# Designs tried in a protein design chat: VHH binders against Uncharacterized protein MJ1408. Part 4

Target 1, 350 residues: Uncharacterized protein MJ1408, of Methanocaldococcus jannaschii (q58803)
Amino acid sequence: MSREANPFKKMPTILMPDELMAKALRRGEKVANEMRQKELPWLLKARFVEEHKVRTIASVVADNLQKVIDKTPPVRKLPKFYQEMVEVLVGIDDFKKSMGAFKWASELVRKLGNEYARKIRKARTPQQAGKLRKEFVGRVKSILEQIHPEMAFVAVAREKLKDLPTFKDLPTVVIAGYPNVGKSTLLKKLTGADVEINSYPFTTKGINVGYIGEIQMVDTPGLLDRPLYERNDIELQAILALNYLANLILFIIDASEFCGYTIEEQINLLKEIKDLFKAPIVVAINKIDLVDEERVKEIEEKLKEVGIEEILKISADKDIGLDELKERLKKIAIKEFLKDKDAENKELEC

## First folded at step 9 (VHH; framework vhh_6qgx_2)

Design w28 (from w1 with S30Y R31L)
Fold by ESMFold2-Fast, scan of step 9:
Structure w28 (fold): chain B 350 residues (1-350), chain A 126 residues (1-126)
Amino acid sequence: as target 1 above (350 residues)
Amino acid sequence: QVQLVESGGGLVQAGGSLRLSCAASGFTFYLYDMAWFRRAPGKEREFVAAISWEGGSTFYTDSVKGRFTISRDHAKNTVSLQMNSLRPEDTAVYYCAASIGWTPNEYLHTSEYDYWGQGTRVTVSA
């Protein structure tokens, strides 16, 4: 699937009880006025007007509530990344319970509409028909007030979820490393400078998305660019959701240390990321044009000691090693993506 | 809540006529402002015609005005599009769409419509 849209962008505006009730009553009165213009016997006309008013109110309320359900993607069928974001930002159990409340109310209003329409059809006086309609309206108002908290919850959930980034179902490389190690320059050179800036929870810088052909490149300023032990539980959970997106992690080391962080500090961040992410890691030693070959070799040996097998030597600024890096990223990301897709499809079929 | 099923599509010669029908399930048909949209190969969905419950107003795109007529039958839960003087340029998949509202302020926009049919194909030969 090459879906390009955030699954929650199609969620409708959530009307509060008073707004929904006002809309239903206005529509019901409009239908009643149209029916009053028909030439019918007095009692049949009175019953017909009230019956159609009840049916209209029931349909407007029930259909609006069902519309929320129909246009909200089922959590279980979402890509795992978006499932995790629902958990982090709103809570899956509360979200499901709120959808259940909408379904319960929609079905109950529809049932009551049918019940009261049948009673009105048998009314012996216009006054009796009108009283039954008023009873129905009162019951609908009570039902909507009963689910008011769930309606408010879904409205807030919609606001939090609608602005999540749009990820394509493509092999994805997540870029990590301290600030000023050359991530931005490298991303621009690999993707041709055109990157999309998307919002993401717990970062003021957002995330940058670019492409190398059909390889999705994700740079995460403010997320994977400082020690993870400094994060609270919710922030860490949002960062770890990237595990469901990443097929490969590209970690960038500044060999010159001009970024302001020592090689030891940079390798310690690499170790944290390696421990928390399941995707394989490729390390690019950047700024090799600013250091001696002996220094680069020392860094390479230290990386091998911590279990890094895929090491590339580059200079983003001087265009050194970028073609080899691009081919290596493509090969590994595609392989991991296809492996993950095969496993995912088998889970759904069994 | 509402399911829309189109019918009446087919192959016709230029200058011919065709009548499309859209059947809505259930009694709630009269709540909806209804429209027809079409999509030609390699193009986006475009507005064709709409009928509002507000005052029985009808709206048409300029290219079909005077040739197409939209109508609704509340007793049969149907909306129809009578297409006369058909042109090869009318060849497209035609979609029935529904929106819950009093007055469609932006009847031209697909985003205003909550329910859609599967589409019916119309081919007009030269």
Scores: ipSAE 0.000, ipTM 0.139, lowest interface PAE 17.6, mean pLDDT 83

Design w29 (from w1 with R31M)
Fold by ESMFold2-Fast, scan of step 9:
Structure w29 (fold): chain B 350 residues (1-350), chain A 126 residues (1-126)
Amino acid sequence: as target 1 above (350 residues)
Amino acid sequence: QVQLVESGGGLVQAGGSLRLSCAASGFTFSMYDMAWFRRAPGKEREFVAAISWEGGSTFYTDSVKGRFTISRDHAKNTVSLQMNSLRPEDTAVYYCAASIGWTPNEYLHTSEYDYWGQGTRVTVSA
């Protein structure tokens, strides 16, 4: 189930080894300065200063690494769309391996902090206490450098994942079709409100999310608006992740061809999308006010030849057929959403 | 390639003891949390015991607490389950499992484990 917020939004900034070490050392020094102000015997004060530096450094490092783990959602419990995006953009196995590295380092640093704190407490001179603290710091630096590749990997993963769109667990219609066929105008008229603009991988335009009551409408400029054979494998996989979101595809055809694409070109894109997506397709023939009834019938017959059964005739600009389209989309999207929910529940019963 | 190989299963009478071992290869064992699960005939895999990568934290299902002890040896890349005071209801196929990173409470869920052994059979007779 999708939630209102992107599950990766709460991932903290990943500090690199040198940055994390510098932060820990600064905080250790501040704590040490507070300890130096206390009225304690000379040797006891020297021990406590170094012990508290070590404990503070260990806590800052271990807690920072643990915070990354705690704020990163468990991938296997994510909605399938987000699981697929982790796989496509970063790789699930490497992501989990990196989380393991953070956990290993966090626990080891905490363990070493406790060990060195005990040794410092037994130091006979301030010089011995200081040397033990320096030894501890050297070991922590070594541990952070050992996991440096995993830290870098998670930092890159966070940047890729934190700006993924927020999808709600609602019946969802994904809108497809060439540029300038009227998708944006139609979306605004169907939702009756402003759309939310979200970033998406491999498109500079992003995606637009709107709602018809409890129906989620997703317009995908740059993704499902040009031939899919022109895409590389990773880009295509990101587009196909929409399969885990879409309960219905709404494909828009410009009957007038004023969009710059022939009917044949538009139907070829439709065929590619139909082959790659599992969701049923509804086709809306748009701009019928600009063409003869005979032309519309020609397009309708060509659509039936390629297996399209749900065809509506509309004009977004003239407000023709929009109520019928809206009700048809709601009915099919709800039916498919409930069917998918029922299938998931039965799978869990097995 | 990643491999988990269980051993030590067998037939034992109620009140007896068995020690299960799991040998790990093909991954950085010291970075993985390890667990034992079991499956009785006609049932799903049930959590038995887990140990964190460092060995600092151990977890047990209520029915085995005080009777079973999980441990690990990083030098030998093994995790072991010492099973004492065995009962007929402990009869199952026992599986070794590895996870690269638990979040809190994830050790209970089969879905959170990346690698699984083939299992070793334990039969406890009355």
Scores: ipSAE 0.000, ipTM 0.120, lowest interface PAE 20.9, mean pLDDT 84

Design w3 (from w0 with S30Y E99T)
Fold by ESMFold2-Fast, scan of step 9:
Structure w3 (fold): chain B 350 residues (1-350), chain A 126 residues (1-126)
Amino acid sequence: as target 1 above (350 residues)
Amino acid sequence: QVQLVESGGGLVQAGGSLRLSCAASGFTFYRYDMAWFRRAPGKEREFVAAISWEGGSTFYTDSVKGRFTISRDHAKNTVSLQMNSLRPEDTAVYYCAATIGWTPNEYLHTSEYDYWGQGTRVTVSA
């Protein structure tokens, strides 16, 4: 039903050319030591040692490169959120090209290993067998040096992608609003305080993920808690990738302004988010216990003027209006999630 | 094709001993570095012990050091884990894992192992 793990968590550590070569040479020497224990004529023994050293080096290098390919998820089969994050953080075409370099090198090393093993079996002297092994090692080093840029690229890509959050394929509510408007308190009240902290690009605060039954609640400190108009393109694209996740945006207004931001500032952030996100928006006017009914009505009218259809009045601290909010969020998020699933299923027909 | 088969799991009382065995088949002309990992109910897989191909290097997680011993029989392609002074917290499914060589510290990471057994259950009663 749902994917619970970040698909890139399974990507192995990417060894650089020198590290991979050292590993392969160490394994070759271990195998050579076993072969030296066999009772064989001196020339046959020398050839046998060098042949198995070459075969082992080839297998270690080729298999380790192939392991990177096999444990890297195919981008086209990922949920759209993860596909977009690969594009934003890494670049899908460069990522695919680098995987191609790994496959090319893996196949070439295996081919050369077989070729040099056959030549070593025909060697007329131990010196010839040793020279062929050295020649093979030199060619493998050259191949790894040739793909060094792609190896470095994939290592950086893995570092960026391994820190992506784990999202389930569930109806999802993304929470937005300025700092100190009560988002953290509200999330804990709605989810029963079972919240997981996940890392996210371009924020040191991370994101918080909680659940109301089968509804996924995502709080986005550092992302949707300050103006978006002055952010750089790549940072904004990473934030907008949340469009592939969000079925509903819950925007929190602090009616008291104790958060340090005016109602005008809060509504301006709301307008930016409304312009950039396709999901419907529900606005919760929080801290109503700290302000007059007339002030709440004034805020409500301003929200209606900017096109907000769903407005709820709450106090997270005093547990006012939370059951109604929970019901509305569940109803809208499920409806939008099912609508999005129907659209996905029709892509093959369109 | 490489296949790993574990055996030796079971129920034992605290302070008791068990010996787990892992039989490896499908190897070609090279050998693998081997490890044991375990998963307790509700937890992730954790490293327990590892042994290099030649048997010259062994590694243990701190909680089992001095109590568990990993060993290898090259002729039979088996790796064994002798577990002594067992504690209730050692209760887990134990997995055998194999990979072609490792650089320093690679043995700690599940992602570095190419082949895994299905696991054998160990239950330590109080």
Scores: ipSAE 0.000, ipTM 0.177, lowest interface PAE 17.7, mean pLDDT 83

Design w32 (from w1 with T28D S30Y)
Fold by ESMFold2-Fast, scan of step 9:
Structure w32 (fold): chain B 350 residues (1-350), chain A 126 residues (1-126)
Amino acid sequence: as target 1 above (350 residues)
Amino acid sequence: QVQLVESGGGLVQAGGSLRLSCAASGFDFYRYDMAWFRRAPGKEREFVAAISWEGGSTFYTDSVKGRFTISRDHAKNTVSLQMNSLRPEDTAVYYCAASIGWTPNEYLHTSEYDYWGQGTRVTVSA
């Protein structure tokens, strides 16, 4: 529907050919034993047992494959962020091909089940009925082995996609800046320390999600905290997918340089992010309590030279400027979010 | 169905007073920052006054500071502009505008406003 939930969390476990076949055979044998208790002449009973065994095996296999299709969201219906994640992590074309293979196999197994059930009803002997069931089982095994690569692909895809973060359809602020500039302290101060840790591709630290009322705050350790030119193409594509989430980027600068990075290095990272992201940028000059006013003015002038218009001066540690920052973030993020929603509605009208 | 409707314009002599009102409907009024703009004959729209959504912050163009007062009434979903000590150069069509939020110093720019009224004419005679 929207960015409210990870759409892949409802994907079922993908059984491999041998596992699915074994499950189907066990269910078929259970049903066969139930049918053997019916009061029928020996030939009619043998045919009845084998027919129901075939129908049960067909249903278990076909229904299992169809359930994967039904519980997997169509890529075209996904929010843009999740569409991009499918492309980055698994490849959309291969994913669609694999879903097609599941559908083909499900339909073929159901068709063969019906055909063999009809043939079994016309069997002249118990041995002939058993032989037809055995032929059916061999056909199903061959179909599952034919789609084995696609089954393996979807199993791997499920593991990669099910752990993607759940983002709410709310005004969203993405936080960026070098390590140790005060991002974590600031996020806790603004959100009251209720921060949810979510997994994300290509970062061992994950991402941190907090809330300021109805504003979603996303801290991205390992993603927007070092030079982007040093990333491989797949990593960069995953980072750029955040463009579909961010209504505002909050960039944190450590005025004291105690983080280990010079102001020039910090501004260079800011320039890279500004060039690659569509969202407006607010810059917070942090740790102003550790530097003199002249230093802060020098940093502010350098930021203006690189086109930064929205600059705040704060100390997360000393609770300086946080109320003004919070108010600015809320106003800009809400405004951008509603503009995006209005633009989306106007595009739909055309 | 967002609608802003201005009223209270008219003809007044220099030194006189007028109160403009803007009635808002079709949206959560209290979530919007509100402003008044004006357009004199043959000129572009210019900023006059603005009031934040909570009513705590007000902004005025230098030429009206001390003479005009902007206010809002959340119960009536209205924003008002009390214009005192009117001058011939205040002659213009006055427009009510609504924004979901200003960026710093952006309240001056027409592009920052999402909804606009039709305007009400104010004529100040010498």
Scores: ipSAE 0.000, ipTM 0.077, lowest interface PAE 27.8, mean pLDDT 82

Design w33 (from w25 with T28E)
Fold by ESMFold2-Fast, scan of step 9:
Parts: C-alpha cells; structure tokens; sequence
Structure w33 (fold): chain B 350 residues (1-350), chain A 126 residues (1-126)
C-alpha cells in the first residue's frame, strides 16, 4: 500500500519540561489578555482570568503529553522488523515504561487543572486567585521534572526511530556485495529510476530502496558490503533485523575484480551472509563483458562448491542477462513472501 | 521558603566587568524562576535579566542584551549575572528575585516575585 510509512514518522517532537511549560504559559497569557477586555466586576474578572490561565496551561501540557502517546505506535502491533529495531536501538521495556510516565503525568495535570480551577472560582481576592494559579504552575513544574528522565529518553528514542526507512509489506529483495561491484548501476537498471538514500543505523551511507513493480529492492551499503565478523553485538543485531524484511538476498560478484576485492574475498563475504540470513540467495556474476568465459566458469564452479544453486551471469553496464535476472528474482521473492504470509496467518489464528 | 543573598558588587571603571552571584537557601531552588532587577538613585526597580526554572530560557532588557549574561548552577543553588562592557548608566543596586511561576510579560513586573535579596551595589565610574 502506498500509504504505508515508517510507524514512527508521526511521533511529535518531544518538548523538555522548560519548553513545554513556556509554551503553556504563553498560551495561558494569550487567553488571559482576551478575558481582561471584558467589562466585569474586578473580582469576577480576576477569577475568570486566572481560571482560564489554569485551564489553558493544563490543556496545553496534558494534550502535548497525550499527543506523544497517541502518535506513538503500540510496539506489539508493529511489523517484526520495526519491533526488533525498537528492541535494538531503544529497549522495548524502557520505552513502554516511559509511555506510562507520559500517561500518568498527562492525567495528573488534567486532574490538578480541574481542582485548581474550582478553587479559583471560590477565591475572595484577585491576589488569592493569582496565588492559586502560581501554586498550580509550581505543581505542574514538579510533575514535569519528575518525568524529565522519561521525556529525555523518548526524545532520544524518537531521534533513533523517526529516520528508519519506510518498508512496504511487499516481496522484498535485499542486495548485498562489496562496494563498486555494480550494485547501484544494477538497481537503477532493474527499477528504471535513480534511488534515494534512506537512513539506517550503523551506516553513514544509508540504504537505497527501489521497486520492480510490486517487488521491493533494498540496497544496503555499509551493512552487507563488508565482513560481518568484526561487528559489535548491537550492530550485528540491527543488520540481522533485515531477516524480518528479506524474502530473497541478491549477492553481486564482480568477475573483473576492478572493485578492489578478490573473488576469494567476495565469496568469503557471501559465506558469512549465507550463514546469518534465513532467506535464499541468488548470486549474479556481474561484469562478464570484461572477462573471458573461462574466468566466469571458474567463478561459477567455486560458487557451486559453497552450495549456491541460483547463479546468473550478467553485465549491468551492457544490459546482458537483466531480463532473466528480473524474472528469477520476481519468482523466488513472491514465492517466499507468500510462504511467510501463510506462516504469519497461522500465528494469528492462535 | 527561599532566602536569597547577593554578592560580587563593587566599583569598576567604564568598559570593565563584574560577576554578580545570588546564593539561594531553601528547599526546591530548581523550581524557581529567577531574575535580576536594579534600582538607580532616584528611580524605581527595573528588570535586567531573567532565567527560567530549568535554565533553558533567558530574557534581557534591551539596554543589556549582548553585554550581560544570566546563568544558574543547580549543584551550588546559585544564579549569576556576568556584566561586561559596563557603562556609568549601569550604576545601581542589583537585586536577585525568585518566583515559583510567572507568565510571559509578567517576568518584567516586581509584583510577580515573592522572594528578594537585600541587594548588592554596583558603581561604574566614567
């Protein structure tokens, strides 16, 4: 669906206690100035001004906190990929506890606003009405300071989560291979468009997303383009989250070695990816126009020795073998996607 | 309840600098909005600078913008006013003030502050 987006895109900016209080006080003063224009007895006017300041401050604070809750997707209802990213980047339990703190504070501020508004209606002097408003403001500041750590936590969480890529619920091919093997050229040729970079954790290069009709193509520079054995646990877990997305891995080999990596180095990376990912692998031997047929055959035999069954010979630059590659990717990705959907539907029946 | 004590005043030549400090004693210093006011001979108290309870918002009167800086230290329960490029017109008694809550525009008014220090004298010679 075209309306699908990163679930965290709608999370609002998280205001810190000082910022939120300043916003609430500005709104309260605006309302108060409107009330001061009325020709009312001095005490009745003072009560209305202070009562409306309190109600406005309470609403701005409580509504802001509640908006964060309302615009934050429930983790349990997220696609598995996004659930895993919350766990890896933030921690699901701490995230849920922080949402609870926002809920508690929002409800308490609203309750106190109602209580102080009632007290102000009974004030016997303008000074008493003003002091009650100040007491209320002090109570709100105390509540916001109490949840300040949770507000800071959610602000950091939002920054980590809001720029995660938007993945559609479609058959997905994840592209892997060393830099300069021809991944970007191939992706452009297969999708017919220049691809835009999307942010992803632990890569400065981001990821590129494109489409072949209803097939989602994901290029992962910085993630699946260098050895995985040197990655720390959190980085590796973020990379392995792609297992919840990938229906097929397309691994690109540069037969010419002009990329700067030997065939042996390229096959070693392929072995690491094959061991860590559940999805089937298709290998495309690229740049066949730059090497002899004997060299291509040698590479193909080495790939068969490491258990690769799906091997295609292509030249992205010269448009050789691309139609066969498209049809093979489409067939396998759709088959795996439907298989995964059948398994998911059975889980929901329980 | 909060009690405020100012220090750091003195005599300085035009173009010089002084740092005023306000020490707060009492329970919840962090919840108070703090301000500096001054009173020149023959005049009423006027607003100089304010800092919000969290320290994230600062306000200055136009005549001191770019010359004075207000700051707070929650660990020491102090608010400070760094005064640079002092002018003879800055000669006044400077007062530290605290309020549990003020609204926009109200921070300019002495009536919004519940706690005041005794003042520290600043004299800027020509």
Amino acid sequence: as target 1 above (350 residues)
Amino acid sequence: QVQLVESGGGLVQAGGSLRLSCAASGFEFSYYDMAWFRRAPGKEREFVAAISWEGGSTFYTDSVKGRFTISRDHAKNTVSLQMNSLRPEDTAVYYCAASIGWTPNEYLHTSEYDYWGQGTRVTVSA
Scores: ipSAE 0.000, ipTM 0.301, lowest interface PAE 15.1, mean pLDDT 84

Design w4 (from w1 with S30D)
Fold by ESMFold2-Fast, scan of step 9:
Structure w4 (fold): chain B 350 residues (1-350), chain A 126 residues (1-126)
Amino acid sequence: as target 1 above (350 residues)
Amino acid sequence: QVQLVESGGGLVQAGGSLRLSCAASGFTFDRYDMAWFRRAPGKEREFVAAISWEGGSTFYTDSVKGRFTISRDHAKNTVSLQMNSLRPEDTAVYYCAASIGWTPNEYLHTSEYDYWGQGTRVTVSA
């Protein structure tokens, strides 16, 4: 089975200045030792050794910094969800500035390497050649120390970004509701056994991603499972980034209240989500097998009073109403996805 | 620059042996640390074995220790993986990889390798 990786998965480990310098010096010394084995007049050999040492150090440093740039996706070309996550977790402006620092340092080290290699070729003594190499190394150390804060910033950014979930460009249903209302059981039954656990900011539980054919199902434990007014601004912004992904919200109500939350508490969470998300909402009243029909009718009437038009009655545990729910979700999610794609294409055309 | 070409893959019965070879081209081969990674269907690339630029240090994943041996020939610009006592679990595409100098534990990470071969398939039947 094929699946897309998140855009940041290919970001390499970021070496700190001392680590990168040590790596470059090690490689330079290896090349120098190979060159010392050649049969050459002493001055020509000294120049040759020092020149290749400088060229190797410059290449190792510049190439390592350039590798970070090349394997980091440009923020402006990211899907909106990932752009928002860069903003929330690290800050877009600081991230761009740090990438600029890597580019600046890479180009400067390469330029200095060329300049010092030329000077070494004109050295009159082995001591002069060695002094020029030491001067070059000092310049490179200074450059790396100058960008040390940006290197540390990108290392932290990489750790935060590389474990973000992988989302496909497909019709997407985001699942919400309190803990223990039956979300995980429902997701498993709708998608079969193909559920993948992904990390997400501000939740230790992560998120679960499954598929109903070409419909992407996203369960968000720890994110849309408790009152949103209890969140700080950065946590709420991370949750609201899901607006760029969701074509439909599926909200699960536990009719039995065995989840530990009253119907009133569950409907209050639903109201918060309805107000904050732009996608249409479908409500599934779950665990109908554990309550009488009168109770289910009472819940349905309360949902209609708060403006919910799409209400399904299910039992995930007993496989009641799941086929109807599955078809309704597919129909609405596909319709909304195509509507959003059409709007995007019209914007790009004009 | 370095170009890597793998050879030696094929079909073998459990308990059998195969020798994989990686031929490198380029002036800079002698300055690179080398590794073998493998990828089974549906899985990520997994570290198998690594050898330092001068051949002084070798590293192996626990599941192949004592069965696989990595070596390099500087004169021929080759890295070899001798695979003995093969198991069905060793079935994978095997990749040769080159890195410009490791720090400790860097050899475990696919992101630290600058050049990769196209891979050679190893199938171990029961």
Scores: ipSAE 0.000, ipTM 0.258, lowest interface PAE 14.1, mean pLDDT 84

Design w5 (from w0 with S30Y E99G)
Fold by ESMFold2-Fast, scan of step 9:
Structure w5 (fold): chain B 350 residues (1-350), chain A 126 residues (1-126)
Amino acid sequence: as target 1 above (350 residues)
Amino acid sequence: QVQLVESGGGLVQAGGSLRLSCAASGFTFYRYDMAWFRRAPGKEREFVAAISWEGGSTFYTDSVKGRFTISRDHAKNTVSLQMNSLRPEDTAVYYCAAGIGWTPNEYLHTSEYDYWGQGTRVTVSA
């Protein structure tokens, strides 16, 4: 099975026009000085110095711009989660146009380098060769200034995308529910405490990723732990991008209400998530050790009234019902993951 | 108001030649990769050839390598497809497409081309 890493992690630092030009000029001068040390006839030496300077400047600029393209994954080849994150955080159309600007500039600089190198080889005087080199440098500076806005855009895009979480291509359970309902304790108990902390947009808490064998468990503090109706459009879109990752949503209810939220409030959040996510939902009624059996039954009946059919009764703290929960999550997540893969294959045929 | 207009299609005998042209307007032509696709009767659209913005890189599907040549003219905002040694199986409607490339040694997937022409018909008789 293939593993998915954050595809943007390898994007290089984006140099601005003045920085890239300065780097290219320094490298060109170094090559020119090396060439000046060789034993050659006067005019031939002058031409070779300027020719190598031009070729070096062209290659440094073109290669640097091309490196950005080469280290940036094409959006169409990304898992759909990452495609959606590019759209939400950056804008796919503007990102493509900016990459196109890098490609245009890289190819044009390389073409001009070849053109001016040929002209320099035919120069009749050292002064003429130097004038051609200066003309080439001026054109490269102009090209870089022309794409300055796109360079700035890609630098900002890189900052937004490089810290996205790393997900494996595995059946994935996304955990939701209010704060203090026992999500962290449950995740630790289910995964044996092997949890990776990853950054995520619009939450300072990040996300926690753990594993139950080949099942990926994702806890989303700050994202699916409070009402969604008050989020701005970009924040909501970033949260809904989890739809492309989630094969199953595990919603945790605190039966004791010690979390500070009523059962009604908890069920209202559940209804919002159910309406916005396409993945099936399993509900775990947690902290059953702190409440009467009749209370648990009442909550279970309320959940059935809102269309929840997969209900488990657990105590994460007391290790009650956890083996049954693990087995149920594995079965449903694997089944949904395989269905999603079949749907992707059919989509690619059309 | 982006527009791609194909021309040069027609009827030709097997072994003959045709030159297709695509005139582009309404966008910054020199920043776009250009490609030709075709759709034979009863078939899906398939890739034929692509050219990078300055003609620095060209790509061809295996069945047309050595027979077809793609080129572009920035002064006229055109991309051309020279088709030599035509075969009956080359019969199709040919489409011009434009898109922004990401990687240097790849042609874009069909879904990555943002602008398409209306197509020009090529019929190769036995």
Scores: ipSAE 0.000, ipTM 0.361, lowest interface PAE 12.3, mean pLDDT 84

Design w6 (from w2 with S30W)
Fold by ESMFold2-Fast, scan of step 9:
Formats: C-alpha cells, structure tokens, sequence
Structure w6 (fold): chain B 350 residues (1-350), chain A 126 residues (1-126)
C-alpha cells in the first residue's frame, strides 16, 4: 500500500552519552527510593535496592539504544528515492555501521546488567553491593563514551533525513521551469489548490506536493528552476534523486517572457533537464493569452527542433487548455508508472 | 555474516616459535573481545589467551604466561598469538573466538563465545 509519511519521521531523538546516562541514573534512583520504603532486613534491602537500580539502569540504556534501531527503517527496504537520499546526505555504509554500534552497545549493556544483578544478589555486605553497582555504572559510561562518535553521527543523520518530503507510491509528475512562468498557479488549478508544502535539501523554498486524483504532482521551486551547472556535486545529486520518483517531467514555458527569461534561456534549461532526467517530458507553453498565434508557433517550432514531441498550449490564468493538459499528464504518467511496475514485477518473478 | 579464519599453524620442534593469525570479517572487529582456545588430542577445548575490545587488558592461562603474547590490529581486523618456547604439551588445534564486550571473569568459558574459527593445527615435536 501507499506510504503515508517519510520513513525517517519516526526516528527518535538521539540522546548523547551524558544525557542517556543521566536519564538512566534518575530512573534507577527513583526505583531505588521505592525499594528503600519496603520493610525488609537491612542486608536484603541493600541488595534489593542495588539490584533493581542496576536492572533499571541497564533497561533504560539498552532499550533507548534498541528503540533507535527499531524505529529506523532498514536502508535495503527503502524506496530508491530514499535510499539515494541516505547515500547523498549521510553515506549508507557509515549509517549502517553506526546502527551496528547501537546494537552492539545495547546488547552489551543488557548482558552486563544481568551479570551485575546476579552478583549483587550474592553480595555479603551492603558496601559490596554498592561497589558492584558503581562498577556497573562505570562500565556503562565507558560503553556509551566508546559509541559517542556513532551517536553523534546518527543524531546528525536524523536531522538531515527526518524532514525529507513525503512521497506516495503513485504516478508522479515533476514540474520544472523558471520562476514566475506560472507553475504555482497551474498546480493550484490542476489540483484544486490542495497543496502540501514539504522541505527539501539545498533549497529554502521547499517543494509543493498536490494531487490530481491518484496522480502525484511535485512542484520544485529552487530545484529545477535555474541552470543545473550552477550546483555543486552534492546539491546536483540531491536534485537527481528525483529521477527515482518522476514518471513524467512537466516543463512550463512562459510565452510572454514576463517571467524575466527569454525563450532561448527557457529552452536551454529544458535541454539540461532533458539530458539529466530519464522520464519523458511534456512541455506546456503558458500565457498564450498574452501573445499572438505566430509567436506561439515560433516557440513550438523551436521546441520541436530540440526533440520535444509533447507540446500543449495553455493559459493557467484564463483556464485555457487545462483539461487537455490534465488528460495528457494522466495518460502518460500512468502509462510510465505501470511500465515501471511491470518491469519490477518481472524481475521479482525471477 | 561473522567469519573468523585462522592461519599460521604447522610443525615445529620443542623450543621453537610460531605466530598464529586470525582474520575477522562480517562484524565491527574493534568492538569485540578476541580469544584463543586450543583442543589437544582426546581433550576438551581450553582457554589460552584473550584480549579485550579496547585492547587494554590481556589474559593468559598459567601454562603459557611469559611464553605466548596475544595482540590485535584494528586496521587489519586481525588478532595474533605469538607462541615462543613451544613445548610438546602445546600440541593442539588452536581456535580463534569472538564475543561482544568484556565481562568480568567470563573470558575463560567457551560458552561465552558465539563466533568461532575452524581451527589451525599446531604440532610440537620433542
């Protein structure tokens, strides 16, 4: 079924060694104080207090580390888009190694907790029971300090990954074109103005996600709205991760040039996107209400010269050609999505 | 998949030396306590030497103290056992073993170790 949220949204806050140890010690002391209220012989009470303090500290630490593992999605099971984002933003190998460190520490703390609890139960004096508890606490502090770098790494990874956009497993149209060509107006008119704003790496503008029934529409302000040669390698790879999502690219041209970019500049951006994206491209010539028919024909001929076969003429502002555009986008996006799913199912049958 | 592969065994005369090596793969090597155990013909596995995951603590069975040295190389993911002044009584199959973390006084027991190599044979002639 469709994914409802970014798979990393459920990752818990990562406590640093001192924070986790302080939390464990506080809970241990609370349990110890409850045990001190029981009517027991002094030696049995001392053993009981220290034993339960150790068990509580071990559980708090081990459970906290295990919770991080349990609420972090395994990279191998992620959709390709999210796998690529882990690689680009974090590094998959380092992420997996860090999760391994959490598992190692969780298992070791639990094992030590059981061992020290048993030794405390056999203690001959309250002083001996207290020394065993202090020894256990020192061991746990050492273990947490040993994985401190991995804890810091996962905390940074969580911050980078938790705000990635939520994409559903649906036919997806990615919208591209210069600023002010009419992308926002068009998206609102095609989707009925029900648009979700999502964060995306390397842009302060974010991305906008809307739906035409079961077609996912993704507007990419700050990503596919200026020349791609102006990006550094990491930024470009984050943008190119959209290749794992896009079934169709909708490129919008402003025929009036009121957006501030010439037709030649707009077509040059189109060529860059066409070269870098595998998905087919549909071009919508927008603002046709502001130009004569001969101007529109000139733009159409230039688009055909650069290999564009799917060209539509619209005015988002005046509601011209929008039904034809919607039908074309649905037909192509669904076809490409099903083709990709059929290829995937064939591979799984082998 | 955790894998330990021993090497360096062979035939040596009494008073001679051998260096055993254990190559580790499939786990975060530097986080694991490493040990060597041996099994002489007709006997059970016995502890020989161990080195803690932080590398700060080494332990030896009394019969090898001063003669054997355990060491680890985190860069190469290896643990080594340098065996000097070998005796006929050291004749055994030597096994590399790994366990998660160091627990007090449990390094001596085979049941504490979940990961084992296939063993390498050492024969010391009189």
Amino acid sequence: as target 1 above (350 residues)
Amino acid sequence: QVQLVESGGGLVQAGGSLRLSCAASGFTFWRYDMAWFRRAPGKEREFVAAISWEGGSTFYTDSVKGRFTISRDHAKNTVSLQMNSLRPEDTAVYYCAAKIGWTPNEYLHTSEYDYWGQGTRVTVSA
Scores: ipSAE 0.000, ipTM 0.133, lowest interface PAE 19.5, mean pLDDT 83

